# Designs tried in a protein design chat: VH-VL binders against Radical S-adenosyl methionine domain-containing protein 1, mitochondrial (RSAD1). Part 29

Target 1, 237 residues: Radical S-adenosyl methionine domain-containing protein 1, mitochondrial (RSAD1), of Bos taurus (Bovine) (a5d7b1r34to270)
Amino acid sequence: APGSQRAALYVHWPYCEKRCSYCNFNKYIPRGVDEAALRRCLVIEAQTLLRLSGVRRVESVFFGGGTPSLASPHTVAAVLEAVAQAAHLPADSEVTLEANPTSASGSRLAAFGAAGVNRLSIGLQSLDDTELQLLGRTHSARDALQTLAEAQRLFPGRVSVDLMLGLPAQQVGPWLRQLQGLLRCCDDHVSLYQLSLERGTTLFTQVQQGALPAPDPELAAEMYQEGRAVLREAGFR
Short names: E, the ipSAE of ESMFold2; O, the ipSAE of OpenDDE; V2, 0.75 times the mean of E and O plus 0.25 times the DockQ between their complexes.

## First folded at step 20 (VH-VL; framework fv_fezakinumab)

Design z4 (from y5 with heavy chain Y59F Q62E; at its last look DockQ between E and O 0.86; V2 from the best seeds 0.00; counts 0 for: pae E 2.2 > 2)
Fold by OpenDDE, look of step 20:
Structure z4 (fold): chain C 237 residues (1-237), chain A 122 residues (1-122), chain B 111 residues (1-111)
Amino acid sequence: as target 1 above (237 residues)
Amino acid sequence: QVQLVQSGAEVKKPGASVKVSCKASGYTFTGYWMHWVRQAPGQGLEWVGWIYPKTGGTFYAEKFEGRVTMTRDTSISTAYMELSRLRSDDTAVYYCARWGYSWGFKNAFDIWGRGTLVTVSS
Amino acid sequence: QAVLTQPPSVSGAPGQRVTISCTGSSSNIGADYNVHWYQQLPGTAPKLLIYGNSNRPSGVPDRFSGSKSGTSASLAITGLQAEDEADYYCQSYDESLSGWVFGGGTQLTVL
């Protein structure tokens, strides 16, 4: 029955501070973004989608895409308010926000909490500064750990971290050490993502031109298998 | 009936610590953020900080950072606020307040405890 | 010292209309954060009176109304009653402080 339909809502933020070297998605680098206008659009879109779909209960809300942590807390709050107006949004609903360390100070993360966020997904990607630079990330390993610490204080047990594997010249041993180091300060969820070289990206060009070695799929597979074993042993799902 | 029941009045010496409790009933304790607000005698309201009972996450006003600790016991739906290194200007009624009634910043403090008087004197 | 500015006192006769102002800045009310109002009767805890700029919780009479414009908000009370004598506080969120802020409070006297 339409009146009892339940759903999880995904909210897409299309902007990034900087395009990652490996990303081929249609993301925009903001130049004087009218966030008020975007906020209005997101609100209308969310409400329209909920009305048209007949959804009566929203089980969870996920803010993702480019770098949602670049949005103002007010924008995030406005979307949640709009969702609650169009459908039932229980007070204990899971609300997740993707965040990059570069744009996620403790006070800013707290402000997202004030807006209604109660779970964070941190785009850490690596704990190696050379790898982070290779990926085109603007944060350091130190920045990432600082962000993680602040996130853990605000949302203990509700901080997930993304870690990439299969990078050019990356080795299994050092990568496992990164993972093990991460597990010492992470207590929720770790997602492992294998790098995929995509045509049209900076990283693809660098590999093609011989500036970087091609990723080794066999090593990537080994990293994934060993990484999963380490996660299981540490009690992670 | 939704209500917040706070612990009784406290008298403390300067330099001591005080821990105030707030027991919630009539609603799902872990589903709502809990805030603490204080009011000095004859003065206005001052926000202290919040805790998310489901996870135990906290954030404090800068003024109280390093002196305040907010905790909760979900098994008995009770929130706690501990303030250390007490001084005379900490004398106030301390309120716990539920953050609810809507979503986002449209949420307000919709349920209040009756307050706990904490007196700090030599 | 309060982040939001309220007049310290207002007064009115029974049946009259009174208004309490709340002036903020570009980092709170001016940043379009919601304003809430609380009523505090003598010797009691604050009670939510208005939430989200202009919404009344259940049980609050319609003679109470809230509005917001620019960096300021206002609470209006029509048909003033003796029971309305109390302190009134406005409240909002300040993004520069990453926290909730209150007005200094307004004492309403019914003459």
Scores: ipSAE 0.556, ipTM 0.850, lowest interface PAE 0.9, mean pLDDT 93
Fold by ESMFold2, look of step 20:
Structure z4 (fold): chain C 237 residues (1-237), chain A 122 residues (1-122), chain B 111 residues (1-111)
Amino acid sequence: as target 1 above (237 residues)
Amino acid sequence: QVQLVQSGAEVKKPGASVKVSCKASGYTFTGYWMHWVRQAPGQGLEWVGWIYPKTGGTFYAEKFEGRVTMTRDTSISTAYMELSRLRSDDTAVYYCARWGYSWGFKNAFDIWGRGTLVTVSS
Amino acid sequence: QAVLTQPPSVSGAPGQRVTISCTGSSSNIGADYNVHWYQQLPGTAPKLLIYGNSNRPSGVPDRFSGSKSGTSASLAITGLQAEDEADYYCQSYDESLSGWVFGGGTQLTVL
């Protein structure tokens, strides 16, 4: 008898609103994208992959890549429907959507919930407007906090966020204040990521040309250690 | 044996509150959203809101925002809907309904409670 | 009045075909949200009859069928039986309300 094959499914959404200055992923900035066609392709790919792999049970689904919150809730729903047709998708499966604060209004978040999403991963990156501009993000700190509050109201205990450290000219004190402000409104997971200067990005070029100061690795290490301590004291992992 | 068992009929005065219970059995209570839908005598169905029992997250129809509170107790697989500042036009049968059967927008209200009549009169 | 519009009543003789319409708007059926249908027998809770526009849950006979086009949906019942006498509701999701919406209901009389 063949064994039962179980898996977690990752669904890659290839589009962003705007390319971030530090990001070196293969992303596209859509204008006039035919979402119905993309939806059909994602459905076919998910079903084909599950059929060819012999997977019989999908225990989680993660919508990631560029900015999946730019997708219509219909696209998310269609993929989940297709997965459930091709394999067993238990009712308590974790279904996560990555969201950008600019594209994830409260009504859109509610519609994603109706489509089957039950966990959010919100790419905040920073709660400082200057840092957000440096990173090429399309949202303000105020937008980010408003989206986080709405997400937590809809998905209490199931919203994770990220905060970046080691940015040019960043200092420990102000950054820790950002983190402490975030902890007053976050209740699942906070990820701390050190900036990595990737060749081919706008940010790398600006540092190389002297338009921005080089990040200080020792300062970044201190920020990480202090940030981890703050998270542990507050009961975060 | 998948079923939703609701609390009994209630008679209330205007201005009071009512709390209706809905006990789930035969399925994993935390795996499905629970919705509340009401039906005034001789009238159609009206959506009130939902609760996600796993987390306690809620979303209410605008008409009821500020007057309705949905809660649950996962240890006894029971959802609750409380409606405050009752008016005569809140007289209705209140149903709990499981949102399930499939995934995505093919999900529907597949299991209903038998309803709880709430009568609001002076 | 109901967000989705249904005729208040329809009738048919045993063995005949009837249809029940459900007309929405650009914020619900016209925004490509699925339509579900519920049957409510006198004195009982609603029962799921059709989901996802045209799918039948287990135990629903194939003489019940659903379809959707544009901003409207339709429930068709063939081979009418006396037991089909009930109220029928369509239901969808509405983006502008961020919530679930029902039709006003259709009372089916079997003659």
Scores: ipSAE 0.518, ipTM 0.776, lowest interface PAE 2.2, mean pLDDT 84
ESMFold2 (binder alone), look of step 20: mean pLDDT 92; pTM 0.945

Design z5 (from y5 with heavy chain W33R, light chain N34Y; at its last look DockQ between E and O 0.84; V2 from the best seeds 0.00; counts 0 for: pae E 2.6 > 2)
Fold by ESMFold2, look of step 20:
Parts: structure tokens; C-alpha cells; sequence
Structure z5 (fold): chain C 237 residues (1-237), chain A 122 residues (1-122), chain B 111 residues (1-111)
């Protein structure tokens, strides 16, 4: 195929529900979002990029950024429709959506499937409610488990999750139990991400001011090594 | 030629189960969701649910939850719909239909099987 | 139950124009979901006639057209011919039911 003939397309959703305490990306928290206008802009941008780039074939599409699962399924559908008009989008292309867990997200996940999504990347971060609050997440562990169950029914073998390590006050044993519990709910990929304290975030300030203990790098390294061993024994990457 | 070939008519008693097959040809079976739609005699069309052959993922209309199971065998490009605990009001022609032609919600039921009559009677 | 409302029947003389309405709600057509139309000849499976509100698949004559406004859609048939005698169904997605919904069907009679 010619050099720019084939592509993977990344679609950035610019809004979050709430600014996360650890995230240093500039994001917008919606206040009366005119989604129809945004949808039109995303469609125009996708088509313009494809036309100007000379891309003839899009082999995968990834919806990421802030919280793409806050987008209307219409918006996801409209972008995919536009991509398919501007280039060849094979029927078996991988279409991934990043999603936040919620206890009521099952019907939205089904609607994203109807829109063309066939793989989910679910930002769990943790299955511990205290850790979720520390991270500024809007979901509970119960919400996460409910979302994972629905996701596996709708997208069996196509649900990826993440789990953070190196949070203030984390311990190896309890964290490994979280990971092991997660493996009963996950059927594609598990990403282990170490917390990085970034300037300008709520967590950085709290650690700097002594309100939270600093993450222990040696403990984080042990968590990663033990976590990788658990994943390998379970047959993950 | 793109087509969907369904299994033959079935006669069942109330309380039994039926399994209808739908074999696809002429297109990439795993690339499109397969839907099931039924039509009682002299009545309109009613959506039952879908299966995504690539993953085996399913989604059923609420009316059929707990009674319908959709499966597929990708090695022979065939989708299946099984309906259990049959009642007389399940008598209908059951169609498989491909959700395709475009992307997103601009997709439509662009290819239909000829239907499988399932009769549920005494 | 038909979620989308269609008239039970419509008739017209050859050469005339007929329209078939499809009325939905704020959870389907009114939520900007597309409307598709299917033609069903007696004893046969439905056939896609109009998709995405107004697009015709290859092989569908241009005397068939579709439109959508607000919570309603319409199928228009101009230059009515005897072979147009069939049942016609509109179809959309309903987000409150999280599923695909059909109209009750309209029987077109060519006089």
C-alpha cells in the first residue's frame, strides 16, 4: 500500500465529567455543551484530515481524550460515517472507545456498539473506593464491576482495563488482590500504570504540602514486578 | 452473491425450544452484526436482538431476555437463534438480517434471509 | 407494539403520488436517529428501500424518496405503478428501549 494510504485514526474528545486530581492535560468540564455543533466540527475535521492526507484506507479508529463515553453515540456514529465516506473503512476495522465505569452505563455501551464500536478501553484505575476518591474518579468499585460485566456481554474478548499502582499509601498485598479480582472481569488486556505526580495537579499539591505520603518508588517497583507475574500466570501479555 | 440462507420451517409444542440457523455467503461474516427480526402471521416486524459474529457479543430486546440465545460458528459463517419456553404467540417467520450498507446509525438491514416459519401449536 | 406510528393503509391511482408517514418520539426519530424504509411484497422478506432518511440503494427507482423532520419521517412514491403494491415499514433506533424499532406497517394499494 502507498505510504499514507493506510492509517489508524485517533479521535480526541475534549471534555471530562470532572477534572481528575492526577491529570495534567488541559480538558474542558462541560457546561451546557452544544454537542450537535461539536459533532459537526469533528466530522468536518475528520473528513478534511483524510482528504488532505491522501489516506485511502483507515484500518482502525480510536476514540480517546477526556471522557469519550460522555459523547453521544450519535457523535461517535457520525464520525465513523464521515470516515467511511472519505476513505475505505473495512467492515472488520477495530473501533475502540475509552469509557468510564458507571452503574448505569450498560444501555450507553450498547448504543456505542450500535454506532460501530467493537472494543472498549475502560479506565478503572482502581477497585478500591478510597483510592478512587483520591484519584478524583466519579465511579465506585460497584459501578466498575457492573460496567465490566455489561461490557463483557456486549464485547466479549474486547474489553481492556487499566489499574494504577504507586498511589499514596498503597500496599503490595491489597493491590495484588485487586488485580487478581480484576482478572476475573477482564478478557482482553490489562494495563498497569504507575502514578506520576505532575506539577499543577491536586495530588502533587497534597503530597508537596504533606497532606498525603509521597509514593514509595521501591514499593511501586515491587508492585509492578508482582503484578506482571500475576498477569503472566493468568495468560495475559 | 451476497445472501443469507436460513434453515427450514419448524413445528413445535408450547414449552419446547427451537434453534434457527442463518448461513452467510458472499461477504465477510465477522464484519457485520447479524440481527434477528420476527413477523407473526399478518403482523408487523419485531426486532429480537443481534449477535456480533467477530466476538460472539449479543444484545437482546428486553421482551426476549431470558428466553433467547444467539450464537454463531465463524468457521462455517453461520449464526443461530434459539428461543426457549415457546408459547403460541411465538408463531412467526424469523428472519436474519445483516446490519450494514454503511457505518454508524446510517446502517440498515440491507440483506435479509428468506425467513424460517416457526409454528407453535398444541 | 409498534413504537413508530404509520397509517394502516394508503391508496393511489397509477401515475399519482402517495406518501406514507412515520411518526416517532423524542427517544427515536426526535433524538436524531436515522429512519430506514423497507418494502415487503406478499410472501417475501423485507427489502431495503431507503436508508439514512433519504438515500436510495442501487436498483431502487428515483420515484421513491424519503425525508425526515422533527419526530416524523415520510416516504414518497411518485409515478405510482402496479408493482409498488406492497407493505412498507419504517425503522429506527430507540434509545429508551436501547433497541431497533419498526413502524406497524402500511399497506399500499394501487387502484
Amino acid sequence: as target 1 above (237 residues)
Amino acid sequence: QVQLVQSGAEVKKPGASVKVSCKASGYTFTGYRMHWVRQAPGQGLEWVGWIYPKTGGTYYAQKFEGRVTMTRDTSISTAYMELSRLRSDDTAVYYCARWGYSWGFKNAFDIWGRGTLVTVSS
Amino acid sequence: QAVLTQPPSVSGAPGQRVTISCTGSSSNIGADYYVHWYQQLPGTAPKLLIYGNSNRPSGVPDRFSGSKSGTSASLAITGLQAEDEADYYCQSYDESLSGWVFGGGTQLTVL
Scores: ipSAE 0.486, ipTM 0.766, lowest interface PAE 2.6, mean pLDDT 84
Fold by OpenDDE, look of step 20:
Structure z5 (fold): chain C 237 residues (1-237), chain A 122 residues (1-122), chain B 111 residues (1-111)
Amino acid sequence: as target 1 above (237 residues)
Amino acid sequence: QVQLVQSGAEVKKPGASVKVSCKASGYTFTGYRMHWVRQAPGQGLEWVGWIYPKTGGTYYAQKFEGRVTMTRDTSISTAYMELSRLRSDDTAVYYCARWGYSWGFKNAFDIWGRGTLVTVSS
Amino acid sequence: QAVLTQPPSVSGAPGQRVTISCTGSSSNIGADYYVHWYQQLPGTAPKLLIYGNSNRPSGVPDRFSGSKSGTSASLAITGLQAEDEADYYCQSYDESLSGWVFGGGTQLTVL
């Protein structure tokens, strides 16, 4: 009924520090971004959407897209404040922010907490430095683990980690060891994502030109099945 | 009635530890971050850190990192602040304060405990 | 040593208007973080007086008002009364320190 609708809100941050080698999404590399202007736009968009939709209660908010952790805590806070002005936003609502290790210092993560974030989704992707370079990531495995440790202190039980599988030349054994290593320092949720080679990406070109081997879908499937089994055994979702 | 009830005054020797409690009532304890602020005699207010009771997540001022530990017991709606390796300049009234009234940085310390005097002397 | 700068003392006669300034920097008030004000009566805990630059909590008289501009904020008290004699603190967030910061406090004396 109008005026009683409940919803989950998604907020899209369109900017990345660097384009990943596998990513074909509409993302921008910021050069002199007027964040104040973007903040105003996000606020207006959120309020307009809520008013037009008739949503009365927002049950959750998710900041995703490019690298939302590049946004200032002030920007995140402004959006949440705007949401709370346009609809009922309970104090215990789940507010999730996607973060990359390169842009997620402890102090910055804490500031997002101050802004209203109470859950983190960390784009770790791999605990192998060679794989991280292959993916075009700028953080190291060490950086990722450090970020995870800080996130766990700030948001205990509210840290999700993304791990990719099915990379070129990736093997089941080493990948499972990565997963097991991750589980020793992760206590909430691990999401497994299979690599998809997309036309127009750097990684696609490298595979096409023979610089990298094509991913093996059978190995990817095996990784996924074994990974899920390991997660279940460890009590993860 | 929303209120924060703090533990009684403490007298400690240098090098010792002190643990102050803050019991919340009249609101959902886990729904609000609890901050700690101290005030030395005749001086201004100084922020120490916060805890999010829902998860137990903590964040401390750099000055106190390594010496302060904030915890909570949700079953009795009580927050705790422990300060270790005490020195004379830690002598202060320590306040717990609820962070609320709005969202994000528009939140303020809207409910205060009456404070706990901690005296550190030889 | 306080990050936000306040005058150490102000005074006024009953019925007069007084203002307390709070000067910050580009990393706190100038970064558009909210300023809050607290009143502390002698021997008591601080009380929230103004939140979010200019909002009054329930129970706070309209004699109290807050404003913010640039890197500074101001608390105004009109119709000064004897019971207004207290210490007043401004408070904000500093992104360089990644923490909450207070002014040094202002002692208000009602003459």
Scores: ipSAE 0.770, ipTM 0.900, lowest interface PAE 0.6, mean pLDDT 94
ESMFold2 (binder alone), look of step 20: mean pLDDT 92; pTM 0.947

## First folded at step 21 (VH-VL; framework fv_fezakinumab)

Design aa1 (from y5 with light chain A31Y; at its last look DockQ between E and O 0.90; V2 from the best seeds 0.00; counts 0 for: pae E 3.3 > 2)
Fold by OpenDDE, look of step 21:
Structure aa1 (fold): chain C 237 residues (1-237), chain A 122 residues (1-122), chain B 111 residues (1-111)
Amino acid sequence: as target 1 above (237 residues)
Amino acid sequence: QVQLVQSGAEVKKPGASVKVSCKASGYTFTGYWMHWVRQAPGQGLEWVGWIYPKTGGTYYAQKFEGRVTMTRDTSISTAYMELSRLRSDDTAVYYCARWGYSWGFKNAFDIWGRGTLVTVSS
Amino acid sequence: QAVLTQPPSVSGAPGQRVTISCTGSSSNIGYDYNVHWYQQLPGTAPKLLIYGNSNRPSGVPDRFSGSKSGTSASLAITGLQAEDEADYYCQSYDESLSGWVFGGGTQLTVL
């Protein structure tokens, strides 16, 4: 009898449009990126990994990393096609793509759907324009909400949203209002991420130089606890 | 046997709405995207939009945005396409078609309904 | 008016080889999106004939073949038979329209 080893596949997209002020990961800015070459590499890597591992069934595929939504739908599709060639990829498999609002228009999200994506993870981070600017994000709160609305129309119940907490000068009240606002248009999952100041980042330097106040870990903790309570009450956790 | 069974022909007046049904059988309804394609008499094929039955997510061609609504009832494996504010040039055979056979853009419309004629005339 | 351009009609005698072209642009076929082909017999729904540029679904004879190059695709039919008389449509995805597109269709007549 043929083997039936199962696995979840993670596909890493190493590029970001812009480095976030808080991010210390080794990300590449797509300066003249040969996407065709990268696509070939991702395809080969996926197939090689699956064949070497003996995996016969892929339960899910997750496109993450920098900003996977910067990849062309064709690249995403090529990887999925390659996976399906190397292993059984059931038609109802969960295929998740991380996306930033800046790079994820409605039509673009739809194109990823056309490529085989059926779940979205939106890097929203904040619904406050000042905070978004502080984080080095290029999208606005309005952009974020629009993206969410479009994502919800395309993939109702399959849109995860990331929200950060513990930012410099951030207060519990306003942040909770952000969360509550988010819950009005989110029906799947909300991930709460506490900001961690990392050396070598723009945000770290700004705090160190006194341009921004240091995040208050106690406030962050309070945000997290109250945020979790709000999520539970709303049926998210 | 995998098949899509569509509702019967419709005759409507301009300005009215029509709702066509497509019942799937022989496969997991929620596992495949369902598309709608129409064909005016003597003309070619025109893509209308799709629905993902598992979630109810939809995406429509720009031409039909604001006039078309696609829905599904998973309990009976049935997809629906409603087109409102009908006009004479909406007269066509409307097909539901399963999007499958592979992954990514290798997916094609591998299963078709027999079509539903919608006639719009005053 | 169709995004993909096909000849309105082609014809051939039984046993001959015929080809149907499908010309797109940089936003669809040229964007390297897959091309699919459908056969539509008179009074019937379309049937998938070729998927992914050159793959045949089960049940489709090997007389049918598809190819793609640049901004164009082609359907070839060898050993033409009477039952091949039908309309044939190419189909792809268009980046600019963010949607699926069809050719105008080609009527194949078997002489």
Scores: ipSAE 0.665, ipTM 0.880, lowest interface PAE 0.7, mean pLDDT 93
Fold by ESMFold2, look of step 21:
Structure aa1 (fold): chain C 237 residues (1-237), chain A 122 residues (1-122), chain B 111 residues (1-111)
Amino acid sequence: as target 1 above (237 residues)
Amino acid sequence: QVQLVQSGAEVKKPGASVKVSCKASGYTFTGYWMHWVRQAPGQGLEWVGWIYPKTGGTYYAQKFEGRVTMTRDTSISTAYMELSRLRSDDTAVYYCARWGYSWGFKNAFDIWGRGTLVTVSS
Amino acid sequence: QAVLTQPPSVSGAPGQRVTISCTGSSSNIGYDYNVHWYQQLPGTAPKLLIYGNSNRPSGVPDRFSGSKSGTSASLAITGLQAEDEADYYCQSYDESLSGWVFGGGTQLTVL
């Protein structure tokens, strides 16, 4: 029966801070965002989807897409308010927000918590400043660690991160030390993501033109295998 | 019934600490943020901070950072606020309040404890 | 320099209309954060009166209403009754302070 359906809801934020040098995801860098208009659009779309689908109960909400932490906490709140008006949203529902260290100050994270977010997914990528520059990220490793520590304090047991492997000139030893350092801060999940060179990205062009060395697939395989061993020893998946 | 039951009045000397309890009943304790709000005699309301009982995550008003600690015990549905290095101007009624009724910033302090008077004098 | 400014007192005769203002700034009410209102009877805890700018919880009479415009909010009480004599607080979130803020309170006297 349509009135008895249960669902997990994914909310897509369409904008990034910057286009990543390694990512070809369908993202848009804002030229001037009318947040109020976007907020109204997201609210209407959530209400319409729930009405047309017949979903009665939403058991989790995930804010993803570009960089949802660029949204005002008020926009996140408005979507949750709309979901709760259109369906049953239990008080203990899991609400996850993807965040970029650059846009996720401690006060903003606290405001997202106040808006109803209770789990955080941080697109960290690296704890090495040279690697962050190579990836086109705007934050330092120290800034990323500070954001992660504040996230852990605000969302204990509810912070997941990612770490990239297979970057140009990356080596197993230093990368494993990054991973080990990260495990002292992370308390939920760590994703290991291998770099893939995508056509149309800055990184692809630099490797193709010889400005950067090509990633070594055998080295990447070793990193993955050793990284998984470190995760198992620490009690992660 | 949905209710918040707070511990009794406390009298403390300057420099001491106080720990106030707030026991929730009639709702899912872990599903709602719990806030603390105080009111000095004859004065208005002042927000102290919040705890999310499901995770134990906390956030404190800047004025209280470094002196306040909020904790909870989910097995008995009880939140706690501890204020240290007490001063005479910490004399107030301390309320716990549930942040609920809706979602997001349409949430409000919909359920209040009766308050705990903390008197600081020597 | 209160973050949310309310008149210290207002008064009205039974049956009249009274309005209590709450003036904020671009970092709270003006950033479209919701405004809530609480009634505090003497010797009691505050009670939620209006939430989300204009919504009444169950059991609150329809003679209480709220509104918001720009950086300000207003609580209106029509058909004033003796039992309405209380302190009234507005409340919102302030992004610059990263916290919840209350107005200074308004003492309503029913003449």
Scores: ipSAE 0.404, ipTM 0.734, lowest interface PAE 3.3, mean pLDDT 83
ESMFold2 (binder alone), look of step 21: mean pLDDT 92; pTM 0.941

